# VHH binders against Probable tRNA-dihydrouridine synthase (dus), part 1

Every score and structure here is a prediction.

Target 1, 316 residues: Probable tRNA-dihydrouridine synthase (dus), of Aquifex aeolicus (o67533)
Amino acid sequence: MNFKKGEVILAPMASYTHSAFRRLCRRLGADRTYTELISAVGVLRNGIPMKLAYFTEEERPIHIQVFGSNPEEIAQASVVIAKELKPDFIDINFGCSVPKVLRNKAAGYMLQCPPLMGEVVKETVEALKPYGIPVSAKIRLGFEKDEVERIVEELQKAGVSLIAIHARTAKQGFSGKALWHRIKEAKKVASVPIIGSGDVKSWRDIERMFEETECDGVMVGRAALSNPWIFKEFKEKRDIEVGLKERMDFILEELSMMTEYMSREKACAEIKSQIVQILKGVPNSRELKTYIVHAENCKELVKRIEEAKERELLYA
Unless a header shows other numbers, all headers, positions and changes below count from the first letter of the chain; Kabat numbers aren't used for antibody chains.
ipSAE, averaged over its two directions, is called F for ESMFold2-Fast, E for ESMFold2 and O for OpenDDE. V2 adds 0.75 times the mean of E and O to 0.25 times the DockQ between the complexes of E and O.
[cut] marks letters that were taken out.
Atom coordinates printed by the task and the answers are left out, and those that the model quotes come from them; centres of patches stay.

## First folded at step 1 (VHH)

Design a1 (framework vhh_7d4b_2)
Fold by ESMFold2-Fast, scan of step 1:
Structure a1 (fold): chain B 316 residues (1-316), chain A 123 residues (1-123)
Amino acid sequence: as target 1 above (316 residues)
Amino acid sequence: QVQLVESGGGVVQPGRSLRLSCAASGFTFSSYAMGWYRQAPGKQRELVASISYSGGSTNYADSVKGRFTISRDNSKNTMYLQMNSLKPEDTAVYYCARDYYGSWDRPEYFDYWGQGTQVTVSS
């Protein structure tokens, strides 16, 4: 089967979880990956955005995430993607609540109407039947009110094959505490695998989420940006101490991979945010982060990364 | 002084194998992506294969996929090209090069080059 109970998964995060980062997390023990959000309307009008949709065999199983506000458009865009790229899953995002998405009544906005979420999933499932590609959904507990049981019931009735739950409401964003007990309650009404998400900060938190919620998989988000070794830590049941050299080596490998699907200049610009993340928690690293991020061009950026590797003892 | 020295070239019959080596010195080898280029008589220089700084990612020209394997040993500051099922069309001078950016496809990203090693495939 395409899903195995006990999987630990890299969460989709805009601007971070492109192909290079997904591949490196797979190598470190992540079992499954998701693309960044892809607009259904964007696909239908402008074609598939390859910067977001690009993936390699190494990243399988791969979920290509689609979002929109209209069932027919989401289904049509999903067919375009399925025919061209043949992902393991089309994922429908119902969790994103950034202002532009909400203004367009898309993604997380749709949590306010579980029957409409069901219509989106049902039309996409039916449209994808000729291609044999299943549909997954990424949701939150609700928009403002927690309605996770109702949402799960509507989605599984519509034919969804897998649900990932971020244990917060859309309005909550990342504030407060993720309510893990709500994942456990959702699991009680689920007839499909449930992936838990929210406040997973260490490999021990992955174990705790499995134990406390009885979910079938655990999704790791922000913690993987500063510590992509969290997947390896979980598989080996040990803490891994990662020095500055190893962190910079990770960045150089990622930068090299990024040139397969974006220009050199774009890759050098975009990797800077991941350098900030991977150095998070390294003592006395603020000055180093600023120095590297202010590199004017690619050659200077690589040179500053090399300098960081050679001066490891000053920042460890 | 940055130095790249190729070895392992020679004359072989079609279908045979050769292993090229590139010994690097004068820089932190583990911080740079590397590549192999070749130039046949009367033709432009072309990329054969490239490898990321760690060896975890590789790229190959379509003409050599499935036949050639690029690898590196950072503890020995050495890059390799294993060339299997050699064809007469593989006859060229082979150059190793240092890639300061980590790109797969543009000669202008390579700032240091070896002197080249001749590979001749003939019956």
Scores: ipSAE 0.000, ipTM 0.311, lowest interface PAE 15.2, mean pLDDT 88

Design a10 (framework vhh_7d4b_2)
Fold by ESMFold2-Fast, scan of step 1:
Structure a10 (fold): chain B 316 residues (1-316), chain A 120 residues (1-120)
Amino acid sequence: as target 1 above (316 residues)
Amino acid sequence: QVQLVESGGGVVQPGRSLRLSCAASGFIFSDYAMGWYRQAPGKQRELVASITRSGGSTNYADSVKGRFTISRDNSKNTMYLQMNSLKPEDTAVYYCATSPYYDEWGYDYWGQGTQVTVSS
């Protein structure tokens, strides 16, 4: 197992945590990354979705995250991925509770039956033995009722190597506050490393989560979208003021990297969402944001990004 | 609190057009990718078309390419599906759906659906 106590990790986030963003966060000090959520049934029907599963060596350790409702399908899809891509971990998602997932009794729905979660993990662990790839799980405290100790015990009995806990129930979604003390209680029954997750908004929150929960790693989600420098801030124990030039340089590098796994035209269209997120860290940026994202083509988009960089240099 | 309300369905003859609308409320619409799905009787839901947050990129099922056009107006919190050259096999309940970008796992919201019937 290649996990080190004290790791700070980039959380999986749909439409954001593709290869380019994961690589840039690694360069800024993230210790580990996860792919976006991949459907087991989708893999078995259509093959591996390379837009989601594509990764480079600099992103290692990399967890490829899979979800489904059926232990055999999850295990079979995991073997397909392991054989082709050789990730550091296959991660099983037990946290997603959107209506389509619940209708198919998948992911977060399975929190209602810890023994079934154990069956999923056990079958996947056994199927992956020939490939030497361990299994991690990403969970919540429970579906509607908090049963985190029971869930942790079932997963470690099944052979899981690492558990990340979002300190909310599935029914809560993102409402209310993450209950960090429940991560601490889960840690008491754990025989595997525990990664804490939920409501990490600053590098000081990373420190507080380690101190308050005694977890072995901390996962950063949404805060990394507006401030990918949060990883560097944590490593250096200081606030980093990031101006428009640095933010635009980040976007241009991300855009360049995205063309490794999608067309330039598609990359220019999709990067606009990341520009919206990164500009949330810039006061009074609404006019600039609107100007940049209304670019009609790739050439105009890059031109407007370069113009934004020049303006900051004149104002410094 | 999150609501997606589809409208514009109906009964039409083959070769005609319909425009579906999806009105969104209870969330920041511009933060979500959107899509149209359909479900024919006895079949699973299938993705028909999707559109990114900005509207800068679209994707279509092979069966509808060149006939259907997805678009969105973030100022009106509304997504559209322009359906041209309708065929009997397009008959289905059409659902709009959204997926968040901030979510650690991703999540979808779904509308109630609107019936489209193409009959000769």
Scores: ipSAE 0.000, ipTM 0.149, lowest interface PAE 14.6, mean pLDDT 86

Design a11 (framework vhh_7d4b_2)
Fold by ESMFold2-Fast, scan of step 1:
Structure a11 (fold): chain B 316 residues (1-316), chain A 121 residues (1-121)
Amino acid sequence: as target 1 above (316 residues)
Amino acid sequence: QVQLVESGGGVVQPGRSLRLSCAASGFTFSNYAMGWYRQAPGKQRELVASISRSGDSTNYADSVKGRFTISRDNSKNTMYLQMNSLKPEDTAVYYCAADLGYWEPSRYDYWGQGTQVTVSS
């Protein structure tokens, strides 16, 4: 198994954690990354979606995350991905609860039936044996009821090699507090590594999660979008002051890398959401954020980003 | 600039063969899944065949299974569609496509200009 206790990991986040962002976070000290979620049915009908599945060797260890509602389809899609891309892990998403996913009884919907989750994992593990690729799972505490111990036990029985737990129920979404003590309780019944997730907002929260839950790894989600330097802060045990110039340089590098797997036009459209996120780390940036993201084309977007860098340098 | 250029279309009689080629430039061809779509007059555009990055995995529409073969040569940045036992129903404009995303309406973000295939007696 290639997992080491103490890893700090970039969480999968749809629309954000494509190759460019994963590579930049790896350079800043993230130990492991996950793709955005990939539909098993989509893979089987249309082939592998390379915008989502594209990765470079720099991103290893890489988990390609798959979701679906049917054990056989998830296993078949995982084999297609394993043969073609040879990831370090296939990850099964059991946490996503957006309306389209729930209508298809997929991902987070399956938290309502832990035995079915076990069937998905077991069939995928068996199908991947010839390729030597282990299976991980990303779960929540449950759908509406917290039954994380039962879920962990079903997945372990099925042959899962690693479990990441977002310490909220699916119906809870991001509301309320992540219940870190439930990760600690899950860890007590676990025979595989447990990665804790939820409400990690600073590098000190990463330390606290390790200390309070005794988990084997910590996964950082939303906080990494506004502060990708959180990984470096944790490794160096210090707060890093990142100015507007450095944040805009990050965006320009990310934009450049995105053109390896999507058109420049599409990259310029999609980077806007990441600009919104990274500017959340800058005090009094609402006007600047609005100015940049309302650029009508790629040339104007890059111009406004460069203007932002120059304004900070002028007053530094 | 991403470019996909189809060639090899034409007019043939039923039962004959054609080989379509798609020359790709402006991206790392070996990193992307590729496919062939077709559109007949008054019909929706449909996927004909797709091929994985390495060429190890292929998928075909039921209407062409056993007759068409998709392949690729990553050293030449070229994808092919070998079309055997052509039928009048295969008459369509054929499009080369590169798969750069899943949540996009067509799933394929880059398209060629298309090449006309006409099967008539």
Scores: ipSAE 0.000, ipTM 0.139, lowest interface PAE 17.6, mean pLDDT 87

Design a2 (framework vhh_7d4b_2)
Fold by ESMFold2-Fast, scan of step 1:
Structure a2 (fold): chain B 316 residues (1-316), chain A 124 residues (1-124)
Amino acid sequence: as target 1 above (316 residues)
Amino acid sequence: QVQLVESGGGVVQPGRSLRLSCAASGFTFSDYAMGWYRQAPGKQRELVASITSSGGSTNYADSVKGRFTISRDNSKNTMYLQMNSLKPEDTAVYYCAADTRYWDSYTLGEYDYWGQGTQVTVSS
């Protein structure tokens, strides 16, 4: 098992946590990363989606997330991924509750049936034994009803090696407050490491989650999009002021890395969402964000990013 | 959960006007740039117009510039597209789009959230 108590982890976020962003967060002190969601049926029908599954050694330990509705299909897809890519973990996502996923009775929908979640994990664990790859699970407190202790018990009985808990129900989405005390209660019945998640907004929140929940790791989601330096802040126990030049340098490096697994044209289109996020930490940046993201091609996008760096130097 | 609902489409003669509305829910509307896209039969979806989160800046496709106006009302969580001087080549299904990627959600490479679409037909 390659998990170390006290890890701070980059959460999987669809459309954001592709290889380039994971690598940069690892360099800034993230201890572990997860891929975006990969459909089990999609893998079996069309092969591994390399845009989502691509990773480098720098990203290790890496969890490749799989989701589906059927235990055999999830296990078979996990074997295909394990043979080809040899991740540190196969992660089974039981937390996603977007309408398309729920219509297919997949991922977060399965929180309604903990025994079925256990069957998924058990079949995947058995199928992966020849490859020596452990299984982790990413869950919520429950679907509508909080029953996190029952879920944890079913998963660990099935052979799961690690559980990450987003301290909200699936129906709650991102509304309300993450219930950190429920992570603490789940930890009491756990025989495997528990990673806490939800409402981590600063490096001090990472410390508070460890203290308040007694979890073994902390997962940082949306806060890392606007402040990937949060991992470095935690490791150094200090606030880091990051200027516009450093933020734009981060984006240019990320853009360059993205071309390893997508076309330059697609990379330039996709990076715009990350530019919006990273500029949230810059005062009076709304007009600048708009200017940059409305660039019509890669050459113009890069030029506008370089202009933003010069603008800071001119006025600071 | 994120929901975008378009309305205001219909059948009109060339030279007339239509106003489309997009009602948004399930996210903090004022934090996100919004756009109108359209898809004509046998063609790919194309961006028609976009508007910043504050409404302070707009962008338009060359084919609609000067004829269409995008706007938003953050107090009503609604975006609009005023379409003037409509031409037969404006015939398409019009989609409201938002960047919903700030949420932990499954997209499988589909980065924007689209509403159900509303049909606009310009013909005599």
Scores: ipSAE 0.000, ipTM 0.142, lowest interface PAE 12.8, mean pLDDT 86

Design a3 (framework vhh_7d4b_2; at its last look DockQ between E and O 0.01; V2 from the best seeds 0.00; counts 0 for: pae O 15.0 > 2, unsure alone 64.1 < 65, off the site)
Fold by ESMFold2-Fast, scan of step 1:
Structure a3 (fold): chain B 316 residues (1-316), chain A 124 residues (1-124)
Amino acid sequence: as target 1 above (316 residues)
Amino acid sequence: QVQLVESGGGVVQPGRSLRLSCAASGFTFSRYDMGWYRQAPGKQRELVASISSSGSTTNYADSVKGRFTISRDNSKNTMYLQMNSLKPEDTAVYYCATDRSLYEWYSPDAFDYWGQGTQVTVSS
């Protein structure tokens, strides 16, 4: 299997973890990446959404994440993706709890029926056997009730190769604290690698999650948006001071890469949310964020980013 | 193999009624919110009525409120549109579809499951 104990992984985050961001995080020391959520129904109806599924060899190992409500649909969509793109893993999302997804009884809603989750995984594993592509799952502790041990046992019985656990229930969303001790308990019944996730805010938190949970990998989500250097910090065991110029250089490189899989106009519109996130690491940057985000076109956006690079921010 | 098959369209005089049916196969119908859309000549396709997966919540376009009723029978994998007091402006091709809005967050270019449509003509 191509998973190594001790990996630090970039979490899938809709609107953020497209190819350009995944590539840059890999260069900074992330060991593994995941695509944004891809609808199984969407793939079957209209083919693979290349804006979401596009990846380069630099991003490997890559998990293409799919979601749906029906085992056969998820398995069929996974085969379409596997045939065309040959990812390292197909990942099945059982953690997304946004209202529209829950209404359609997809993803995180399925945590209410672990046997159905097992059926999804089993059908996908069987369908992918000719292609030699393993299946991973991204789960939460449960829907409303924490039953993570039962969920893990159903998935590994079904043939899953790797499980990432966001240490919250679906009903919690992002509220409250991630219950890291539940990852440790899940690890005790696991026969497959377990990746811990939730409330990882610094490289020291990555280290603490490994120590406190005994998990095999750690997944970093929101903290990587404001600090993609967190991967490098962990590898080097030190805090890295990143100035405004370096942050803006990161954004310009990301913007350039985005044009490989979307129009320049769309890239300039979508990069604005990434700029807001990366500037969260810069003290007293609210006015700068507003200035950049209000650029009315791509030429003005690039001009304002270049202006920001000319300013020097010195840390104490 | 996913299919949505509409039936019950036809030519009818103003003031009369028609009942459209949508037969679903190849997916778990009972888990999907469903809707009826229509497209009149020279106009964009518009949502006419929608119904939640359980059938407990329904919504209607202002132009059809009080005249049209959407319903579903999950045991038969079928959705219905009862159209009363038909007007010439109701003339359109009517389409059965799953809820489009569910997938726009994750894949704006993905499409819902759609039927092939059934023609409704209201004329004297």
Scores: ipSAE 0.000, ipTM 0.141, lowest interface PAE 14.1, mean pLDDT 86
Fold by OpenDDE, look of step 2:
Structure a3 (fold): chain B 316 residues (1-316), chain A 124 residues (1-124)
Amino acid sequence: as target 1 above (316 residues)
Amino acid sequence: QVQLVESGGGVVQPGRSLRLSCAASGFTFSRYDMGWYRQAPGKQRELVASISSSGSTTNYADSVKGRFTISRDNSKNTMYLQMNSLKPEDTAVYYCATDRSLYEWYSPDAFDYWGQGTQVTVSS
């Protein structure tokens, strides 16, 4: 197995964890990356969406994340991806709780039927054998009812190689407290490595999760958006103060990298969400955030970002 | 603090040679597999060459096989890339990195680090 115990992983997050951001996080110490969710049906109908699937060697080991509702479709799409892109893993998403996805009986919806989850994994594993690509799964504790042990056992029987557990139910979404002790319980019944996730807000939380749950890896999500340096902080076991200038430089670099797989205009539009996130780590940045994200075009956006850098210099 | 510093890049004519160096510090260099990557404008970053921690095993991209040679001196915490018979297609930013993707026997505590890169331009 390509997974190493002790890894700190960048969590897949829709609209955020595209190639540029993944690379930057890898540079900052993330051990593994996941793509955003890719629709199995979409792949089969329209081909691989390269905006979502595009990755570089720098991002490896990488999991291309697929979701769907039909085992056969998921398996077929996975084969298409495996053949063309040769990721390190195909990851099946069983955790997304976005209404649109749930309405299609996909992802987190499937947590209601662990046997179906098993079928998906089994078919995918079988289909990917010729390519030598293992299958991982990202799960929650359950849809509404916590059944994490049952789910883990079902997936293991199906041939999953790695399981990431977000310690919330699908119904909870991102509300409430993640139940870390449930990760620990899942680990007890697991024969495959377990990645823990949920409410990891600092490098110290990463350490605590390892300690408290005995998980094999820790996945960092939202905290990485506002503080992608969390990976470096963990590696170095220290707090890292990152100023406005460095954060803006991060954004500019990300923007530049994004142009590798999308238009500049689209990149400028999408990067605004990341700007909002990364500025959360800067005190009293509300006005600045508003100012930057209301740029009318790419030129203006870059200008305003550069101005922000200069502002820090004035206050330094 | 872990640091990888590339050097040796520059502008050369086709057919010429360059030798890149990567100076490593802040970690036990001899315990890590290492590699060179490159990224051309608008293209994906790709593996150029990798070398095992001991230097006993090397791997090359097909595009550079026979032309490039990766080596390392663990006593100096330095990795090298000898680039011969350079082509315009070799133009890219070259990055030094720890590489744990190639070998199964790498250190369990291996961590990927990247340098800032050095520009290599091959043009007539």
Scores: ipSAE 0.000, ipTM 0.205, lowest interface PAE 15.0, mean pLDDT 91
Fold by ESMFold2, look of step 2:
Structure a3 (fold): chain B 316 residues (1-316), chain A 124 residues (1-124)
Amino acid sequence: as target 1 above (316 residues)
Amino acid sequence: QVQLVESGGGVVQPGRSLRLSCAASGFTFSRYDMGWYRQAPGKQRELVASISSSGSTTNYADSVKGRFTISRDNSKNTMYLQMNSLKPEDTAVYYCATDRSLYEWYSPDAFDYWGQGTQVTVSS
């Protein structure tokens, strides 16, 4: 599945964008999804981690995101994944800058060496050629210094098919403001589609990013965790009010889908972070969040979610 | 209140063993990958061993492979590090931490908690 200009994409977000969440966002209008990042070394040593790599046909076009520190290992892991799962893209994460990843000289660490990023992409593109699966990259503006134009040039010379740019440096993390004008400058030197990312908080921000940067697609991150309906809002060009009942129904369906690729107990533990996110901005929800997420087991968790739904019903 | 408390450190002679414990409270322990880290004087903190949330996958720094064993008991909210054949180079403050730090860059509500540390000194 090739890229179409105007797509609105669900960003990969570790711990959050598993199969169930991606499917629900697709149903709400997201045009493209990415798995959470998957360790290349992990794939080679332990096999494909199906909790992270599992996807259904509904999630296509799907990018399986890989990270690592060694070009040959990333390429080898990508072949293993491509043969087994046949994703639409293999995506290479060059943006993650959490301490554990940086200590292993992986992902965002490589922003310090654009030629190495090019080497990673080139080897992966060549290794995947027999399988017909293109390579995409998700980057930041640079590590500490903004080098986005140089990085784009290195990646496209290496054969990358699509680049998503979070408009911050790795050192910024999420501090400061995303510098959208840098996405526009990257677009000027690009010969491949550019997806813009960073500080997209509403459907109106999606329109504004397209307008200001002339990017080919817009990627929505954290805002989609608290408002998965942002994709539908953009498609319909209107705000959509979503009450507590509908938010809890979303969580229950997500939980049900999660059991397809993880144990019920693991799903119930993992869903708690999603509950915290989807209840953000709901008035007076702090005590409700605490009540629900402190459930001792799955049965109690589901019971407390159902109680929240009944609360809205009684006061709707 | 999230709390990670290390114990079991001490002063031992080279070649001896120590067992470190990390008692966790204030969060759902079984949801998190966990790790043991160490910091020698004047050095950066480094990963020693990690263990997946279920306990099914472990990883070790090359310098400790075959000598150290990480384990966890999710029913007791406790992680362990068995340290055999200790060397002077193992002298450091040892910390336990949640390994959810891999996801920190994407979620401002995520947490990456560290214990206070326990001193391990290997000398005669």
Scores: ipSAE 0.000, ipTM 0.163, lowest interface PAE 13.4, mean pLDDT 86
ESMFold2 (binder alone), look of step 2: mean pLDDT 81; pTM 0.815

Design a4 (framework vhh_7d4b_2)
Fold by ESMFold2-Fast, scan of step 1:
Structure a4 (fold): chain B 316 residues (1-316), chain A 123 residues (1-123)
Amino acid sequence: as target 1 above (316 residues)
Amino acid sequence: QVQLVESGGGVVQPGRSLRLSCAASGFTFDDYAMGWYRQAPGKQRELVASISWSGGSTNYADSVKGRFTISRDNSKNTMYLQMNSLKPEDTAVYYCARGEYDFRSGYPLFDYWGQGTQVTVSS
């Protein structure tokens, strides 16, 4: 198993955790990364979506995350990915509760039937044996009802090698608070490593999650979008003040990397949401965010980013 | 079990209209995005238009914007493509497709296709 107790991990986040962002977080001290979720039926019908599945050696260990509603299709898609890309893990998403995914009865919807989750994992584990690639799962506490111990036990019985738990139900989405004590209770029945997730907002929260839950790893999601330096802060045990110039330099480097796996025009469109997120760490940045994201084309976007950098240098 | 059946193709003169229909069965129709692909001889298959599960969002290829309209009737498990101002370049086999919505890109990932219906635009 290629997992080390104490790892701090970048969570998979659709629209955000593509190769460029994963690489930059690895450079800042993240120990492990996950792709955005990839449709199993999409892989089988249209081939591997390289915009989502593209990765470099710098991103290892990497989990390619797959979702679907059918055990055979998830297993078959996983084999296609394993043969072609040789990731460190295939990860099965059982946590996504976005309405469109739930309408397709996939991912988080499957939390309603832990035996079916076990069937998905078992078939994928068996299918991947010839390739030597282990299976991990990303789950929630349950769909509407918290039944995390039952879910963990079904997945372990099926042969899962690692489980990440977002300490909310699927129905909660991001509402309320993450129930960290439930991760601790899940850890008591676990025979595989448990990664805790939910409401990790600072490097001190990473320490606190390890202490309170006794989990084997901590996964950082939304907080890494506004503060990718959280990984470095944790490794160095200090707060790092990052100015506007450094944040804009991060975005420009990310934008450059994105052109390896998508068009420049698409990259410029998609980077806007990450600019909004990274500027959340800058006081009184609402007007600047609006100015930058209203750029009508790639040339204008880069110009406005450069203006933001020069503004800090001029007025520092 | 999933079945998609296209109809409404035919031969028409340039500038005329056709309406294609796709009847779906074997799945919960209003849980899926739907789309129309086309393929002309010697060319790659291209996505012409797509529509979200509710009908609230539509997308069109640049070559058909302003001329084609995609719609759906979830009560009848049917999707339509209204093709106006047809051009010889629109000649192709048109395929109905079912897709799982990719919420990130706003485009569905298509996983099933029908057998196709021929549209020929000639004088």
Scores: ipSAE 0.000, ipTM 0.121, lowest interface PAE 17.2, mean pLDDT 87

